# VHH binders against Uncharacterized protein AF_1724: the designs that were tried, part 12

Target 1, 305 residues: Uncharacterized protein AF_1724, of Archaeoglobus fulgidus (o28550)
Amino acid sequence: MEEKFRNCILGLAVGDALGMPVEGLSIENIRQLYGEVRDFLPSPYGDLNAGEWTDDTEQMVVLAESILETVYFDPENFAERLKRWFLETNSRRIGPSSTKAISNLMRGVHWTRAGVFSDTCGAAMRVAPIGLVYHFSLNLVERYAEISARVTHTGTAAIGGAVAVAVAIACNVLDFSDEEMLEEVLRRVEAYDNLLAEKIRYANEISDRDVEYAVEKLGNSISSLDVVPMAFYSYFAGKDFEESLIKAVNAGGDADSIAAICGAIKGAKGFAIPERWLEGLKDREFLEELATKLYELHMRIVKLT

## First folded at step 22 (VHH; from x2 with Y105F)

Design z1
Fold by ESMFold2, fold request of step 23:
Structure z1 (fold): chain B 305 residues (1-305), chain A 119 residues (1-119)
Amino acid sequence: as target 1 above (305 residues)
Amino acid sequence: QVQLQESGGGLVQAGGSLRLSCAASGYISDSDAMAWYRQAPGKEREFVAAITSGGDTYYADSVKGRFTISRDNAKNTVYLQMNSLKPEDTAVYYCAAMYTEGYTFTEYWGQGTQVTVSS
């Protein structure tokens, strides 16, 4: 089980770092510039080196550190840590909905009102620690994923996307089959956003089609309605971690979020991450220790029941 | 456009104190936060302290308990009181003002003031 925690956290960061250099590019642009992205590349804008990750991984770390401190999810603690992170980070690859929500928090708006009515994927991309630590109760995973999303996002697809990702991770840690995991995800997501649930179902149905077809049908924008189904498509379409992540990254658009989410879900299933990607990953040891701490927290919670 | 002017830097012996000031040309009451950062030669700029418009304060672990940030909206000025200074605090200190309107985040920086702490 500990290996699944490790591969989920590292897989998220690997996906983020793989997608980072092609964020905003079409499949056609990627093909012309790189052929097919299969390895880490430096940012074309000069802000990040090969193997460095973005706000997807940074906000995941913020959420992880929050629950490591509070043991159970505390949205007030998470909101405080988001403000501190925003002040401390050297990155300016921060989504607009997160930026506005954090601005509201800094101006004294309570976390229950600070969230932005938006469906961007910022809530889904960071949620992995909730799925990992609380996998002993899918209902708790769902509740905590929803609340964590509401700190920054109030759109139904954003909340449903966070629920989808957290539940998928939890199911995969529990060794559900893909069919069992999808059933559990869809059952919960449809209560938040029917279109998102239908697009996730469709992502599975078209998993035998190529990435170009999937992007045409599902989209690759920063919306949770695009990113989350595209990440599920990539998860189902790849036979192993490497194949899934290459599909996710080469989808383009919000490639770092598509690949981060795909990497988290695939890693939670226990698929091995290619060593060449782990060797090139920024702060690998820190992320491994984070995963170990999350696993130890889970074990502590279970022993206290 | 918001202009920030730092003052109060200088040379001080270890254990001493300095107070930095940052005067702003724009209303700091409209900001999300006012903050201090520092940068030593060959190192990345690092966060020191911030005060949000909501009234919360934040400090880097390395300065917590020794530095105090405050603001005076009437004077349109933010302060950093630095006590128990250490040679490791030697850096150029920058004032920053952070504003968000809609989805647009804007960050203004001063030119910096040198703080040198001798052992």
Scores: ipSAE 0.754, ipTM 0.918, lowest interface PAE 1.2, mean pLDDT 94
Fold by ESMFold2, fold request of step 23:
Structure z1 (fold): chain B 305 residues (1-305), chain A 119 residues (1-119)
Amino acid sequence: as target 1 above (305 residues)
Amino acid sequence: QVQLQESGGGLVQAGGSLRLSCAASGYISDSDAMAWYRQAPGKEREFVAAITSGGDTYYADSVKGRFTISRDNAKNTVYLQMNSLKPEDTAVYYCAAMYTEGYTFTEYWGQGTQVTVSS
């Protein structure tokens, strides 16, 4: 089980770092510049080196450290840690909805009111620690994923996307089949956003089609309505971690978020991450330690309950 | 357009104190946060302290307990009281003002003031 925690956390960071240099590019642009992205690249803007990740991984770390401190999810603690992170980070890659929500928090708006009515994927991209730590109860995973999303996002697809990703991760740690995992995800997501549930179902149905077809049908914008279904498509379409991540990155658009989410879900199932990607990953040892702490927290919680 | 002007830097012996000021041309009460950063030669700029418009304060671990950030909205000025200074505090200190309008985040920076702490 500990290996699944590690591969989920490392997989998220690997996906983020793989997608970082091609964020915002179309499939056509990626083909012209690279043919197919298969390895870490430096940012074309000079802000990040190969193997460095963005706010997807940084906010996941913020959430992880919050629950490591509080044991159970405390949205006030998470909101406080988001403000500190925003002030301390060297990253300029921060989503617009997260930025506005954190601005509200800094101006003294309580976390219950600070969230922005937006469907961007910032809540889904960071949610992995909730799916890992609380996998002993899918209902708790759903509830905590929803609350964690509401700190910054109040759009139904944003909330539903966070639920989808957290539940998928929890199911994979529990060794559900893909069919069992999808059933749990869809059942819960449809209560939040019916279109998102339909697109996740369709992502599975078209998993035998190529990435260009999937992008045409599902989209690749920063919306949770695009990113989350594309991450599920990539998960289902690849036979191993490497194949899934290459499909996710080469989808273009919000490629780092698509690949981060895909990497988290694949890693949670226990798929091995290619060593060459781990060797090039920024702060690999820190992320491994974080995963171990989350596993130890889970074990502590289940021992007490 | 917001203009920030730092003052109060200089040369001081270890264990001494300095008080930095940052005068702003725009209302600091309208900002998300006012903050101090510093940059030593050959290093990246690092966070020092911040005060949010909601009233919360934040400090880097390296300065907590020694530095105090404060603001005076009537004077439109932010202060950094630096006590128990150490040679590793030597850097150019920058004042920053952070604003969000809609979804647009804008940060304004001063020109910086040199702080040099001799052993």
Scores: ipSAE 0.754, ipTM 0.917, lowest interface PAE 1.2, mean pLDDT 94
Fold by OpenDDE, fold request of step 23:
Structure z1 (fold): chain B 305 residues (1-305), chain A 119 residues (1-119)
Amino acid sequence: as target 1 above (305 residues)
Amino acid sequence: QVQLQESGGGLVQAGGSLRLSCAASGYISDSDAMAWYRQAPGKEREFVAAITSGGDTYYADSVKGRFTISRDNAKNTVYLQMNSLKPEDTAVYYCAAMYTEGYTFTEYWGQGTQVTVSS
């Protein structure tokens, strides 16, 4: 179980870092520029080195640290930490919805009203710690995922996306089969967004198709309606961690988020991350320690209940 | 756009105090936050302190209890009171103003003011 925590957190970061260089590119552009991306590359904009990760991982860390402080998820604490993170980070890759929400928070708007009506994937990409720590209750995972999403995003697909990813991670940690995991995810996501649920289902159905087909059908924009299904496609389409992430990254578009989510879900399943990616990953030791702390927190909660 | 001008830097002995000022050409009350950052030679820029339009203040762990950020909306100025200064506080200090309109974030920076703390 501890290893799944580790692999989930590292997997998210690895996916983020792998996808970072090709974010915003089409599949055709990726092929033209790189052929196939299989390893870390520096940002074409010069702001990040190979192996470095973006706001996806940063926000995940913020959420993780919030949880570590409050034991049970506290949206007020999370909102405060988001503000601090925004002020401290050098990243300017923050999504527009998150940016606006954080602006609202900074202006003194309560977290219950600061979220913007958007379906972008900011909530889904960061939600992994919730799926990990609270997997002892899928209902709690769903509830916390929803609340965490609403701090910044209030679109039904954004919320549903966060729920989907968190529940998937929890199910994987609980050793659910892929079929069982998918059923649980779909059942819960349908309560928020039917289209998202349908697309996630479809993502599994087309897992035998190539990435081009998947992107054509599911999309690869910054919307949760695209990112989350593509992440699930990549998860199901790959036989191992590496293959899944390669598919996710080379899908282009919001590749860092697609791959980050895929990596988180795949890691939570217990698939090993290639050592070459781990060796090149920024702040690997920090992330490993973070995963350990999350695991310890989980164990603490379970022992107390 | 908003122009920022820092002042108040200089040479001070360890344990001493300085007060930095940042004058903005625009209304700081319209900003999301005003902040101070610093950069020492050979190091990356780091967060020092911030004050949000909502009135919340944030400090880097390294300066908590020693530095105080404040603002005067009427003067469109943000301040950084630095007490109990240490040699490791030596850096160029930059003022930043953060604005968000719609979904567009804009950050403005000053030219910086040198703070040198001698042992």
Scores: ipSAE 0.908, ipTM 0.966, lowest interface PAE 0.4, mean pLDDT 96
Fold by OpenDDE, fold request of step 23:
Structure z1 (fold): chain B 305 residues (1-305), chain A 119 residues (1-119)
Amino acid sequence: as target 1 above (305 residues)
Amino acid sequence: QVQLQESGGGLVQAGGSLRLSCAASGYISDSDAMAWYRQAPGKEREFVAAITSGGDTYYADSVKGRFTISRDNAKNTVYLQMNSLKPEDTAVYYCAAMYTEGYTFTEYWGQGTQVTVSS
């Protein structure tokens, strides 16, 4: 179980870092520039080095640290930490919805009203710690995922996306089969967004198709309606961690988020991360320690209950 | 567009105090936050302190208890009171103003003011 925590957190970061260089590119552009991306690359804009990760991982860390502080998820604490993070970070790769929500928070708007009506994937990309720590209750995972999403995003697909990812991670940690995981995810996501649920289902159905077909059918924009299904496609389409992530990254578009989510879900399943990626990953030790702390927190909660 | 002008920097002995000022050409009350950052030679820029339009203040751990950020909306000025200064505080200090219009974030920066703390 501890290893799954580790692989989930590291997998998220690895996916983020792998996708970062090709974010915003089409599949065709990726092929023209790189052929196939299989390893870390620096940002074409010069702001990040190979192996460095973006706001996806940063926000995941913020959420993780919030949970570590409060034991049970506290949206007030999370909102506060988001503001602090926003002020402290040198990264300006923050999504528009999150930016606006954080702006609202900074202006003194309560977190219950600060979220913007958007379906972008900011909530889904960061939600992994919730799926990990609280997997002892899928209902709790769903509820916390929803609440965490609403701090910044209030679109049904954004919320549903966060729920989907968190539940998938929890199910994987619980050693559900892929079929069981998918059924659980779909059942819960349908309560939020039917289109998202359908696309996730379809992602599994087309897992035997190539990435081009998947992107054509599911999309690869910054919307949760695209990112989350594509992440699930990549998860199902790959036989191991490496293959899944390579598919995710080379899908282009919001590649860092697609790959981050895929990596988180795949890692939670227990798939090993290639050592070459771990060796090149920024702050690997920090992330490993973070995963350990999350695991310890989980164990503490279970012991207390 | 908002222009920021820092002042108040200089040379001070360890244990001394300085008060930095940042005058903005625009209304700081319209900003999401005003902040101070610093950059020492050979180091990356780091967060020092911030004050949000909502009134919340944030400090880097290294300056907590020693530095105080404040604002005067009438003067469109943000301040950084720096007490108990240490040689490690030596850096160029930059003022930043953060604005969000719709979904567009804009950050404005001052030219910076040198703070040197001698041992």
Scores: ipSAE 0.910, ipTM 0.966, lowest interface PAE 0.4, mean pLDDT 96

Design z1
Fold by OpenDDE, look of step 22:
Structure z1 (fold): chain B 305 residues (1-305), chain A 119 residues (1-119)
Amino acid sequence: as target 1 above (305 residues)
Amino acid sequence: QVQLQESGGGLVQAGGSLRLSCAASGYISDSDAMAWYRQAPGKEREFVAAITSGGDTYYADSVKGRFTISRDNAKNTVYLQMNSLKPEDTAVYYCAAMYTEGYTFTEYWGQGTQVTVSS
């Protein structure tokens, strides 16, 4: 179980870092520029080096640290930490919805009203710690995923996306089969967004198709309606961690988020991360320690219940 | 566009105090936050303190209890009171103003003011 925590957190960061260079690119552009991306590359904008990760991982860390402080999820604490992170960070790769929400928070708007009506994937990409720490209760995972999403995003697909990813991670940690995981994810996501649920289901159905087909059918924009299904496609389409992430990254679009989510879910399943990616990953030791702390927190909680 | 002008920097002995000022050409009240950052030679710029339009204050761990950020909206000025200064506080201090219009975030920066703390 501890290894799954580690693989989930590292997998998320690895996916983020892998996708970062090709974020915003089409499949065709990726092919033209790189052929197939299989390893870390620097940002074409010069702001990040190979192996460095973006706001996806940063916000995941913020959420993780919030959980570590409060034991049980506290959206007020999370909101405060988001503000602090925003002020302290040197990276400004933050999504538009999160930016606006954080702006609202800065202006003194309560977290219950600061979230913007958006379906972008900011909540889904960061939610992994919730799926990990609280997997002892899928209902709690869903509840916390929803609440965490609403701090910044209030679109049904955004919320549903966060729920989907958190529940998938929890199910994987619990050693559910892929079929069981998918069933649980779909059942819960349907309560929030039917289209998202349908697309996630379809993602599994087309897992034998190539990435081009998947992007055509599911999309690869910053919307949770695209990102989350594509992440699930990549998860199902790949036989191991590497293949899944390569598919996710080379899908283009919001590639860092697609790959981050895929990496988190695949890692939580227990798939090994290629050593070459781990060796090149920024702050690997920090992330490993973070995963350990989350695991320890989980163990502490379950002993008390 | 908002212009920022820092002042108040200088040479001070360890244990001494300085008060930095940042005068903004725009309304501070319209900003999401005003902040101070610093950059020492050979180091990356780092966060020092911030005050949000909502009135919340944040400090880097290294300056907590020693530095105080405040604002005067009527003067469109942000201040950084620096007490118990240490040599490691030596840096160029930059004022920043953060604005969000719609979904677009914009940061404005001053030219910086040198703070040197001698041992």
Scores: ipSAE 0.899, ipTM 0.961, lowest interface PAE 0.4, mean pLDDT 96
Fold by ESMFold2, fold request of step 23:
Structure z1 (fold): chain B 305 residues (1-305), chain A 119 residues (1-119)
Amino acid sequence: as target 1 above (305 residues)
Amino acid sequence: QVQLQESGGGLVQAGGSLRLSCAASGYISDSDAMAWYRQAPGKEREFVAAITSGGDTYYADSVKGRFTISRDNAKNTVYLQMNSLKPEDTAVYYCAAMYTEGYTFTEYWGQGTQVTVSS
């Protein structure tokens, strides 16, 4: 079980770092510039080195550290940590919806009102710690994922996307089959956003089609309606961690979020991460320690209940 | 466009105090937050303290309990009171103002003021 926590956290960071250099590019642009991205690359803007990750991983760490402090999810603690993170981070690769929500929090708007009506994927990309720690109750995972999303995002697809990712991770830690995991995800997501649920189902149905077809049908924008289904497509379409992540990154668009989410879900299933990606990953040891702390927190909670 | 000017830096012995000021040309009451950062030679710039328009204050762990950030909206000025200074506090201290209009986030930075803490 601890290995699944480790590979979920590391897989998220690997996906983020793989997608970082090609964020915003079309499949055609990626082919012209790189052929196929298979390894870490430096940012074309000079702000990040190969193997460095972005706000996807940073916000995941913020959520993880909030839960490590409070044991159970406390949205007030998470909101406070988001404000502190925003002030402390040297990176400005931060989504506009998160930025606006954090601005609202800084101006004194309570977390129950600070979230922005937006469907961007910022809530889904960070939610992995909830799926890991609370996997003993899928209902709790769903509730905490929803609340964590509402701190910054109130769009139904954003909230449903966070629920989808957290539940998928929890099911994978519990060794559900892909079919059982999909059933749990769809049942819960449809209560939040029907279109998102339909697109996630379709992502599974087209898992035998190539990435270009999937992007045409599902999209690759920063919207949860695109990113989350594309991450599920990539998860289903790859036979192992490497194949899934290469498909996710080379989808283009919001590639770092597609790949981060795919990597989290794939890692939670226990798929091994290629060692070459772990060797190049910024702060690998820190992320491994974080995963261990989350596992130990889970074990502590289970003993208390 | 907001211009920020820091003052109050200088040389101080360990254990001493300094008070930094940051005068702003734009209204600080309209900002999300006013903050202080520092950068020591050979090191990356790091967060020191912030005060949000909502009234909350934030401090890096390394300065908590020793530094106090405050603001005076009437004087359009932000202050950093630094007590119990240590040699590791030696750095250039920068004032920053953070604004969000719609979805556009903008940071303004001062030119910095040197703080040197000797043993």
Scores: ipSAE 0.738, ipTM 0.910, lowest interface PAE 1.3, mean pLDDT 94

